# Designs tried in a protein design chat: VHH binders against WD repeat domain-containing protein 83 (wdr83). Part 18

Target 1, 315 residues: WD repeat domain-containing protein 83 (wdr83), of Danio rerio (Zebrafish) (Brachydanio rerio) (q6dh44)
Amino acid sequence: MAFPQPRPQAPQLPQHLWRTVDCQQGAVRAVRFNADGNYLLTCGSDKSLKLWSVSRGTLLKTYSGHGYEVLDADGSYDNSQLCSCSSDKTVILWDVASGQVTRKLRGHAGKVNCVQFNEEATVMLSGSIDGTVRCWDTRSRRMEPIQILDESQDGISSLKVSEHELLTGSVDGRVRRYDLRMGQLQVDYIGSPITCVCFSRDGQCTLSSSLDSTVRLLDKSTGEMLGEYSGHVNKGYKLDCCLTDKDTHVLSCSEDGHVYYWDLVEGSLTLKLPVGKAVVQSLSFHPTEPRLLTSMEGRVQVWGAEPEDAAENES

## First folded at step 5 (VHH)

Design e20 (framework vhh_ozoralizumab_d1)
Fold by ESMFold2-Fast, scan of step 5:
Structure e20 (fold): chain B 315 residues (1-315), chain A 128 residues (1-128)
Amino acid sequence: as target 1 above (315 residues)
Amino acid sequence: EVQLVESGGGLVQPGGSLRLSCAASGFTFSRYAMYWVRQAPGKGLEWVSEINTGGSNTKYPDSVKGRFTISRDNAKNTLYLQMNSLRPEDTAVYYCAREFTYYYDSTGKLSVTYFDYRGQGTLVTVSS
């Protein structure tokens, strides 16, 4: 059949507040959707990691074992495991169902800012203020890392994994992309401390946020800058950035209490979403639907593309 | 226990060259990125160069780019700075440092710290 498919629906932006979750963890340093977007993870200054239902807004489980603030977390694709990292310099692998620590991994010389599973959950990657990325085998009982990546000149602030590629953001003002199969490294010099990095959903672009209050989109293969997004405030805080589920818009947290949305291609500001009166530090975009998580102080907000009352009337 | 001992400074004319050395002890030198920083009279600390653990990656600010070269010898636990085409504004005390790092504090705000900056430094004076 050679008939054109129906025209896609216009992009929907999550701008309707569905619920506010008081996490009871002190400050929430990071908020993350799990792999399927049905659950959310909150990383607390109280040293706890918590798992919540997105649809109900209810606490499902508390993970206790870190000695200081939890700074980041990730869930495995099959929902069987969580990984987290902390100011206590450790990475913890957790069993989701039992809430038990499976492994507590030591080796970083300073706070661990970011952690993620690869797609198969066979490796955890952690990035630290010590300037290293450490690659850990999830299936082995060994405590030493498989590999240490030390090409960074200063602390690792953010990392993301996509297939065989690792993307890192450093306070040294560089975004680094490693081909984990071929051992090749590509470096993009931004010139201001990097706060967050991510891949586009199609894997063709990289996005970075930095302390010059600028978010940049680069073509992955050429390093060409395809877009630049500004108007928000990011001068002193480690703020998250991301792309929408269909790569239509760029989002950034802001020190002025808003989340900024820009059209990816045009670079124009589409929406300045008011969250509250404090720094919006962390955000996470749903893997397949226009839903957003934001964290501010001790609270997480869940945002949808339509009002909650309209969603409640959908069977 | 960390000791960093700088040497090789002195008086040099504009356009001249000097090679600075830093002897490291009390830690596993090959596991740390190393840095040169300088402080001109009455001014703050300024980063001069960076080198990764293996010596394959180096970074310089525009003020010294093309004139200064950082290198390391992990077998000798020694860091070097080759300074060419020296200018009067390069006059400063030069220090080597093991861990100069940025970090995000408990509020999420960016902070800067100098870990393991030790020693008297070595004075470089560029004057005719």
Scores: ipSAE 0.023, ipTM 0.430, lowest interface PAE 5.8, mean pLDDT 87

Design e21 (framework vhh_ozoralizumab_d1)
Fold by ESMFold2-Fast, scan of step 5:
Structure e21 (fold): chain B 315 residues (1-315), chain A 127 residues (1-127)
Amino acid sequence: as target 1 above (315 residues)
Amino acid sequence: EVQLVESGGGLVQPGGSLRLSCAASGFTFSRYAMYWVRQAPGKGLEWVSEINTGGSNTKYPDSVKGRFTISRDNAKNTLYLQMNSLRPEDTAVYYCAKKFTYTYTGGKVTETYFDYRGQGTLVTVSS
């Protein structure tokens, strides 16, 4: 009907395309919001890491130093540093303002799939196809890791840090949660290679995606499966998953060119967002607002809850 | 599938020597720390040696330190145990093992289990 009725307030979901960014980096392997959500990072198959303004869609700086594809990146809470990892087996710590390499860390025996700062940016954690997680001190001149975690039976595909906890996903089909303070390890068996892991915003649950085209939500303390989300295609690619800013929905990339949104509690498909005709490789959800980044081939798209908002925001 | 095939055991007199081998397949051998464990008749498993991924660091319990030497050849996916000055108390089935994290839902895992799926190799030290 032409006249809209008052509706119950639905959760705000980013489903309106604000802008498309042609990153000119070859394929964009990972896209990430920075800590405050004002900037985005793109990891290129051309060996570069790029920093962009979310509001303007403009390139701010290019970071060059890796010898091969950049596979993941993260920004420090104060926007002073970036970290990145590469198929060149290295982890690089960068100074944001100067664009200079502060440290280039070697030690992994294979490509490094994932990297993240802890909350305080005092440690970087990197996960590799070599099956190890390495913990690096950001403040010292030490070139050796302060800790190596080697309990994984196959390559590390994904990691996330929350306070004193480390969550890892492995090709061995297991999600591991380390309490780094207590030295305790919880293992959850999924049975298919893990492509992505993350924590819920409230810290009570873990989310994992795997090559059986299934995303799973587990209670963190018990390991009880609280939700299972399917209908998308994830059979051959290392695709991202996440939760919305208020933990209302689960999102997954898909090989069919869509981002899938499921209601977290009901498990029902809420939205099948068309991105394009290729694999959606990576996504990142804004820390506090309903805004989404998606990467497909060499392009990043910025999605908002309201139409055309970003096009008017020329600051 | 992960396979570990031990060989080199046999009957030997006290004071003798044996060299055990373990052929590994179905996983990337060079990424795993490797172990030798043994089980004497009527007893539980006992750890006897440990080697890191690159072979630069080794560990032994006091019962075998100075007598046993663990080594590895990552190009051949093979683990070795050189056993010298053998004693009757060394009589056991010897297994090679890698670390295996137990599959567990609903709690915390505070230890890693040895994966010793091979049939083992019998070492008998007598007469």
Scores: ipSAE 0.000, ipTM 0.123, lowest interface PAE 16.9, mean pLDDT 85

Design e22 (framework vhh_ozoralizumab_d1)
Fold by ESMFold2-Fast, scan of step 5:
Structure e22 (fold): chain B 315 residues (1-315), chain A 128 residues (1-128)
Amino acid sequence: as target 1 above (315 residues)
Amino acid sequence: EVQLVESGGGLVQPGGSLRLSCAASGFTFSRYAMYWVRQAPGKGLEWVSEINTGGSNTKYPDSVKGRFTISRDNAKNTLYLQMNSLRPEDTAVYYCAKSFTYQYDEKGRLISTTFDYRGQGTLVTVSS
């Protein structure tokens, strides 16, 4: 008779454990999806960077060249290059297919906590306990940075790049947003050491987590605090936070073995996901699908629906 | 406890200049974006400028762009508005305002959005 109007679907949250990967790298310090979400990167205390297939759960390649633990990594948009950073004070640019070091970049005075490509993979940006961000040209054989940003009063713990903007989090309790084209700097004072920063997917907000066990959402244009998320434990570890693929929820790692999900607008705790009995150190949310990576000790968990094998007949 | 005290208003001739000040207390001034808003006689509130927490980014409506400059001194907890090339239509009470803030309950639920605070205002009259 009458056709019913489709009801809006509730946002899908990844809470089903699909896979556990034993990375065999000692502790996994960071876990990251690549640009398209088909692969994952694991940064090991054993000094290795590893690339894995998400759909198959298999190790594809091991990248060896760092002198100490690998702390962060990122993949280029075209899957041709990786970048990584280490307690050895270096940033390495890798060729994905060969597994070879393309460049090993020195200059930081201390361990390098974070690294990321810009969208076009023409620049790598690295943040260090030395309080500087260094911008490196990926296309030239230049060994020195094209720019050094030194406005931070203490170590850089986290950075993210979006178009012409750089967002940094510092031990000095400040979140800094640089407009790289205009040379403008905006500073938000939080007051506790920052552990992680990220942009919302729409680019209108910034998210930060800090050692006061609080995650904060700020309006990017005004610096106004739009949301505050608490109940988790973050007092001593550099833990990750992020937003879901549709900016519906805020997520944080926790020292109590859980990942916490809060509704972005309501601020209410939606889900307290049990991962295990140790510190959940790192997380990464899929760029387009409700799929989550978590790391705890030497293992990575993949949460969400089992992915389709997109390359089933072509490799 | 939150207090904003505006000063510097007065009578000025068309083409003249005034500098308004706002002394802030009872909150951590450096953590908030700040605004100037005005209310002309018999009219509603009109936004006239905004400034981010660090003072590096400012925004204006077309009605005052190029004539007004907002600035802040976080060490002195003071907000300023430099007004140049004043016009009769700039006649208004000018208010210093802290940004709108989201209010949360003890469980983290958003319960309201409010205009956090504005001061008593300072009158600017532009007349010959």
Scores: ipSAE 0.000, ipTM 0.102, lowest interface PAE 22.2, mean pLDDT 84

Design e23 (framework vhh_ozoralizumab_d1)
Fold by ESMFold2-Fast, scan of step 5:
Structure e23 (fold): chain B 315 residues (1-315), chain A 128 residues (1-128)
Amino acid sequence: as target 1 above (315 residues)
Amino acid sequence: EVQLVESGGGLVQPGGSLRLSCAASGFTFSRYAMYWVRQAPGKGLEWVSEINTGGSNTKYPDSVKGRFTISRDNAKNTLYLQMNSLRPEDTAVYYCAKSYTFYYDSTGKLTVTYFDYRGQGTLVTVSS
């Protein structure tokens, strides 16, 4: 006879609504935590990029300079710079403190869907419907890209950078991983338009979402499929996916107004989080804590693992 | 100059078979994934089949899966569609394309705006 082992406590998952932010930007196309998770970025159909306090839910600064919708943004590791991309075909580098445009980079032939700094913020990488990724030097005044990657057979929908590796997702149904130092390319054929790609936190795996309503986890080096996650609705929209801060769960937006959480290893649905009555398009997971941002229409919701500790206001 | 020339369409009875061909020129055919798409009278464009650059991976919607087979001959710059067990609802103009240009519109929805290299099409009519 053995004593029953205590069951491991379920990982803390962000399922408690802390606040709803009305961004006043039209539709919010992308929501992103900054590098330390203290701030959030919202990309508006009103052509603005906005910076907000996560803890207060308050607007800190508006960045104006794009000619059309802002589709993606990223913050530098030191919080000194932002980059953004737009349906105006440009990439903009911003000074955070002044709100000034540092550079406005032209060259893409169509709307720019995604943008990210490398870890050191020495390079910006942008992906466009023109089927190219362009690599831009953040430090020089050169207006031409350092490198153009044109191996994609159709538009780039999503990209992520981790160390010396670039991961891209394309509407051609392929996930591509570039070794930026060695010039090597690995291609994984999924066969449905890709909506989002990301790396696992440990850097060993890649995650992709596609219009067959399936999220896939692949071993980065071999391309072996390690996990498959389904039950959500992703048939027509460019929806985000991600992993939790400790790689315990896979998350996906859904066209049915929910965020789906699956156990990474088991592939089983852990939580179907109700956000609202419209398409949940964008999400961002905090770098170190169980906190989630979701965007639906013109609003961003901030989710925590426990109810928010707020001062009690008694009448 | 890029050209795609479809052929092999015609009138066939329900349950019959047809083989469509697409002759490609003016671009490096072996470097592009290829598509068959169709347009029925009064309806929008519908994706019918996809084939990768080497011909090893193919995709079909449920409406034609098991009945249609896409193939390619890179040495001849030719794309094929074998259509079996044809139904009246398969009646359409069939087009060969490199692929269409897919865009996520302002609502985030996937939209087909145009074909990069759509040919003139070949008419398939399934009727008694």
Scores: ipSAE 0.053, ipTM 0.478, lowest interface PAE 5.8, mean pLDDT 87

Design e24 (framework vhh_ozoralizumab_d1)
Fold by ESMFold2-Fast, scan of step 5:
Structure e24 (fold): chain B 315 residues (1-315), chain A 128 residues (1-128)
Amino acid sequence: as target 1 above (315 residues)
Amino acid sequence: EVQLVESGGGLVQPGGSLRLSCAASGFTFSRYAMYWVRQAPGKGLEWVSEINTGGSNTKYPDSVKGRFTISRDNAKNTLYLQMNSLRPEDTAVYYCAKSFTWTYDSTGKLTVTYFDYRGQGTLVTVSS
């Protein structure tokens, strides 16, 4: 009797629609997995932030306090706190369990496009069209930012934090990487307005998307261009990009109603996933599994690599 | 104090050429990427061209690629757009830009807005 040895499997890509969530928030400006990938956050043009179950597609809590559209949000690693930012120029820190505003932070001169906790959730970082990144202490009742970063020559469109590093994308066509402890700055000139930035999962590369309909992969330490990904449409919308859970593929939203998947190393198009007939604006990839969230207009789609198991989909 | 003053527009026949200039002042011109953007009557803003700080890298949308050339003279604080093989659909007010920001319309479309723009642009009319 021989025991079958599993053959190493090719990376599976989320292309099976598991569910569509009608968020009832007007347009969904951003969709984000939480830290463990069991929940999702939706940022609404109706001024609300909502928390949902990924497995059930059910609304768990609504967070109300912003004066205009919610543009981005993030969850702390321990699931105790949320942060969000808005066209109302504020950043809000929320208690997840109670749904209450812990703090409403003012200081930005314009819309706040992006917000994220650092790994320890001791700091929130916010990026605004005012050209600044503001760093806010989560543990203090201090209303002033602990640090303002003003090296950007125009509005901040996107930011991501990894360990002690902050990555920003600006409409000035530059991707900036800050070492927050050393006070060091590295600038990579892309030359087109940046719509989204992110780190690779292994932390060795940076990814950026820009209005020239191109996604670029750069070596973090050298700034060397490792890859370029194109064929999608990104000319007028602030669209998200990301990497898969195992850094095998690059993904981008597209104005043509699809999500594009490219092989990371070859740069070849692997999959053009049809989402619908409107702009796919935001996406989020699961931290450890091949699962994807996409937002299009007022709806969020949950995508898996296999058809959803009927037992898991039992309400 | 920041000023961007466009010039060189006018009436031209289809197939003709125009060279636009933008005189920049009030900031260190050589430190900023520069852009040309246009707005046709009754339409939104459309990106036309981009140039990096040193002038070595330029970008164009397919609608003008091969016909338009952006350049800069950092010693003169001047941005240029050479427009060849002009078409009626190129009729627009042309703006140069240093700083721009993003805003969302009611459909979620990201629209470029200008904070440091100075001047009224320069009108280009292509007619037969």
Scores: ipSAE 0.027, ipTM 0.358, lowest interface PAE 5.9, mean pLDDT 87

Design e25 (framework vhh_ozoralizumab_d1)
Fold by ESMFold2-Fast, scan of step 5:
Structure e25 (fold): chain B 315 residues (1-315), chain A 128 residues (1-128)
Amino acid sequence: as target 1 above (315 residues)
Amino acid sequence: EVQLVESGGGLVQPGGSLRLSCAASGFTFSRYAMYWVRQAPGKGLEWVSEINTGGSNTKYPDSVKGRFTISRDNAKNTLYLQMNSLRPEDTAVYYCAKSFTYTWDSTGKLTVTYFDYRGQGTLVTVSS
């Protein structure tokens, strides 16, 4: 008589609240893991960018220099630099250790909604309501962008960079994928304002969320729709979406105070995570572990797949 | 360099008509929705009319609907506003605008944001 082999465990989803961080920044417009997932960045309506320890929930440094709300931020792969963008129409490059502004870059005609380093942190890419993406050299003292992309017919809401590819989402209802080396452009027409775009971890698919309360997964090479995810509320707010660290699930913020998790392949709702009673606006998924950051009003929550093993006191 | 040059304003009696023109240059006019907006003395900007890229869809607020007609000539890069049955409350500087259709406001909600690119304006005075 042999015992049956245990069934492989289903992937664990981050649904256990580990800590709540009161950011003291007014509203938190964006929350982002850094490249290794040990730190988090919070973009405040009080004009500040803050860096926090994920494991302790403690404030490490405040970055002050923007004239209005900070709307997005990113960290370099080596943790030496941050970039941020603001309603003040600027992009700032920061030195992490000193907290100093390295450069304040002007040129966008309106609010800058999104910003990211390329993998090597040699270029910053910024997307604005002015309908342009601007590419800035991080190592040069040059103040003008090295490239401007102006094919969008309305504001840029979201961008992501992967190797030589740039993915943008626009209020014009289009997701655009640029091959920055070959100068090629692929356009997918969704038809509702795009709030967020991202690549799948395997690089084969693109994910987009839009104001028709729908998240869509498209095959990158063909543009074929592989998945459609709905049931959440996204009718007016700039809400984030993402994939889990292993591409098993799609996640979306929601105006109803929840984060929605759908099985990637089946499209079925796996989990409706209650965060609170206000709009959940921003989220970020850990690069290698099942950990999630969510922002709602002025607070950030850290979520893990297991019950807490390192509880911290809330300030 | 984006340039918008409005013309056709002036003094008119109540019940009269005016035709405004806007000459556009420095961008591909046929690829953008165009707007007319106005600013009365001491007041903020008010949206007056909207036209899509091809001219087949137009929108107006109730305050001017049935009295104002927006049109465009993409071959001439020109936007027009025909204003009929003018009233004293129509007195304003009228601006031709190329704009971002939408942005997210301070609450994170998508709102209409107007007018990184507008002309110098043309004054319309409706008085007896």
Scores: ipSAE 0.354, ipTM 0.713, lowest interface PAE 1.6, mean pLDDT 88

Design e26 (framework vhh_ozoralizumab_d1)
Fold by ESMFold2-Fast, scan of step 5:
Structure e26 (fold): chain B 315 residues (1-315), chain A 128 residues (1-128)
Amino acid sequence: as target 1 above (315 residues)
Amino acid sequence: EVQLVESGGGLVQPGGSLRLSCAASGFTFSRYAMYWVRQAPGKGLEWVSEINTGGSNTKYPDSVKGRFTISRDNAKNTLYLQMNSLRPEDTAVYYCAKSITYYYDSTGKLTVTYFDYRGQGTLVTVSS
């Protein structure tokens, strides 16, 4: 079966605006949930990375050390570490509690667009406009990468890691899937610059968005195209796409100020969520709950159900 | 560091032939489409030929179609341009070029850094 396995019923789509966070970082280039979804990360044009409480909407810590805009970030599974990447060509590993730079990694020849920990947070993977992916050991003091992947013909725009697999999207119009243990590479030719890639939650499918205003779902094992999602505007900007927490819907940012939701199997537009009048560039979907983060200009919006008020004693 | 080194230019009479070479280094040559472009004295850049990664597809403008042939040797990281039936209007500096590098800028908009990594060029003069 090509599609993700069925999930328990109770689908909710986050469409209620619960909170707006003014990040005071200039423009927010990327917004990300942390591994457990209790916190959010904002990557600022002011060169800072900020950590916020999702439930309270409060700033918890500011991470300062990059020389230029922060373009992406990720949190380790145990909430002890953050990684970030920047227009300054570096990747930084941070200690969450102290706010201190643990390591500042150099080697990329250009801006670093994307960064992620592997599941165990033993490796950071970074993708750059220099066309390379660099793999860095988080536990050693070595400043050199463990591995450099240079199969891309142009800049890396997006990457995601799942188990032993790396998925990359490039402006060369290709989605690449590396089996890091077997040393195997699978290439899917899309033909338009890729803006974002991700895995389905069950790991059976890959999703990509590209500048032809199209999001595509492919079966990972066969490369068969299972779905195609359109109607949004994506002609010039690096826009995020993702799947819901239960793989029921595909989401994409849009240059028209909306987030588009499509039914994964039918490909039909389910919801066109108005965010504002500017480009919606970045989004992040909660790992286990129907909750969405969107960024537009200097603000992050949290979409989904509000925390339930303290209930009176009701039998 | 991306390096492209052109060679093979010179003075030739109308109707003559020349073969240009481009030695590439600093990138995985076999993974990029390659181009020849030229600049005549006092004129702008003109696209002359394109070849895909494997060499199976080539493209030419009408001005050189049937006279010029682009080819590549991926084992030697070398690009070639065979020029036949040369005309005075073919007089130009010829540049080897890698595919234009695209990237998303800090606002997230797709842009291009520079017209890409051409070398110093090789002069072709067609004169009676």
Scores: ipSAE 0.221, ipTM 0.649, lowest interface PAE 3.4, mean pLDDT 88

Design e27 (framework vhh_ozoralizumab_d1)
Fold by ESMFold2-Fast, scan of step 5:
Structure e27 (fold): chain B 315 residues (1-315), chain A 126 residues (1-126)
Amino acid sequence: as target 1 above (315 residues)
Amino acid sequence: EVQLVESGGGLVQPGGSLRLSCAASGFTFSRYAMYWVRQAPGKGLEWVSEINTGGSNTKYPDSVKGRFTISRDNAKNTLYLQMNSLRPEDTAVYYCAKEFTYYYDSTGKLSYFDYRGQGTLVTVSS
């Protein structure tokens, strides 16, 4: 970490299986919590985006409009809009309540791997195998992007937005951080294709996973490598990584059917969570609670912390 | 989406010159190394030339070194091959080729494709 924080006592880690959701949309390419963690989004190889209740595990709505597999999705802070991206080279903005396409945005020359709203949901950012990030105004009816970022030498695999900063990961082996207001660019050379990037919850660090079976934590202000996490298998697949809700642990999907948890500071393996016998490709950690979503093939598992020792009403 | 379209081939006498062009589209041309490759009748593919992203570094095999010059115009998304002192053994179909593009396929696995154009025929005779 850039600024030392008191380490939480014995953090609750999601390792208890609460439910398994059979999504009925072919393979689930990405699974995401919404902004408040009450809902989850599943991106299907059947070309659909689905919205589910986390608490009930029930399907709420199906979003149909893409011409090929849905590869990523995000929800606006107020739960009024969704955005998604597809192998069909488009980005779609959806109205949540009606299930209708608000806008279908074209311009990318290839598959769009990742998409996210900024915090205010005034802009969508999309990253493509065409090597560009495109910034789209959600409020304008303009079809052309307001900005194109083309600094990458090869395809964009992952992006995340935090305030005015954009973080991208590329198959060119570089993690790029753009200050969208100042026009500054920081490049970190990893040397292996990047599979996923994210910010720490406190916004002070960046995390990246790459095909050398290594996850790295860097201090955002200095670029210093603070941690390195290995032991999992990531040699061929675009796998997700993230941090826990309180930045105590690093998590990574793995080609061996597990999710790996490492202590952030010590770098030691804390938990090797068995999900199944196939590649675990996507995960999402709850914004404020110790809850995890994992996707493997056509199913999503919802994982919670072990039940707390609470004083029971004795009667 | 990625397209490479070669032009400029034709019939030329020994000792003559030709300039080949390759119009690139569907990718950020300035970010990739580019190549020329040829295939003579009844022979395999032979590497002819290589140019880095900015055009400052070029490479050639001994068979064409000093006679052929590769260049690029990143503003026009165009690759060139200037061929001088042509010989009958230079007769071949010439292909423009792009450095590999990596991507994650429909299963999420890292894959790649390279794009080569349809080629342009160069015949050196008489």
Scores: ipSAE 0.180, ipTM 0.601, lowest interface PAE 3.5, mean pLDDT 88

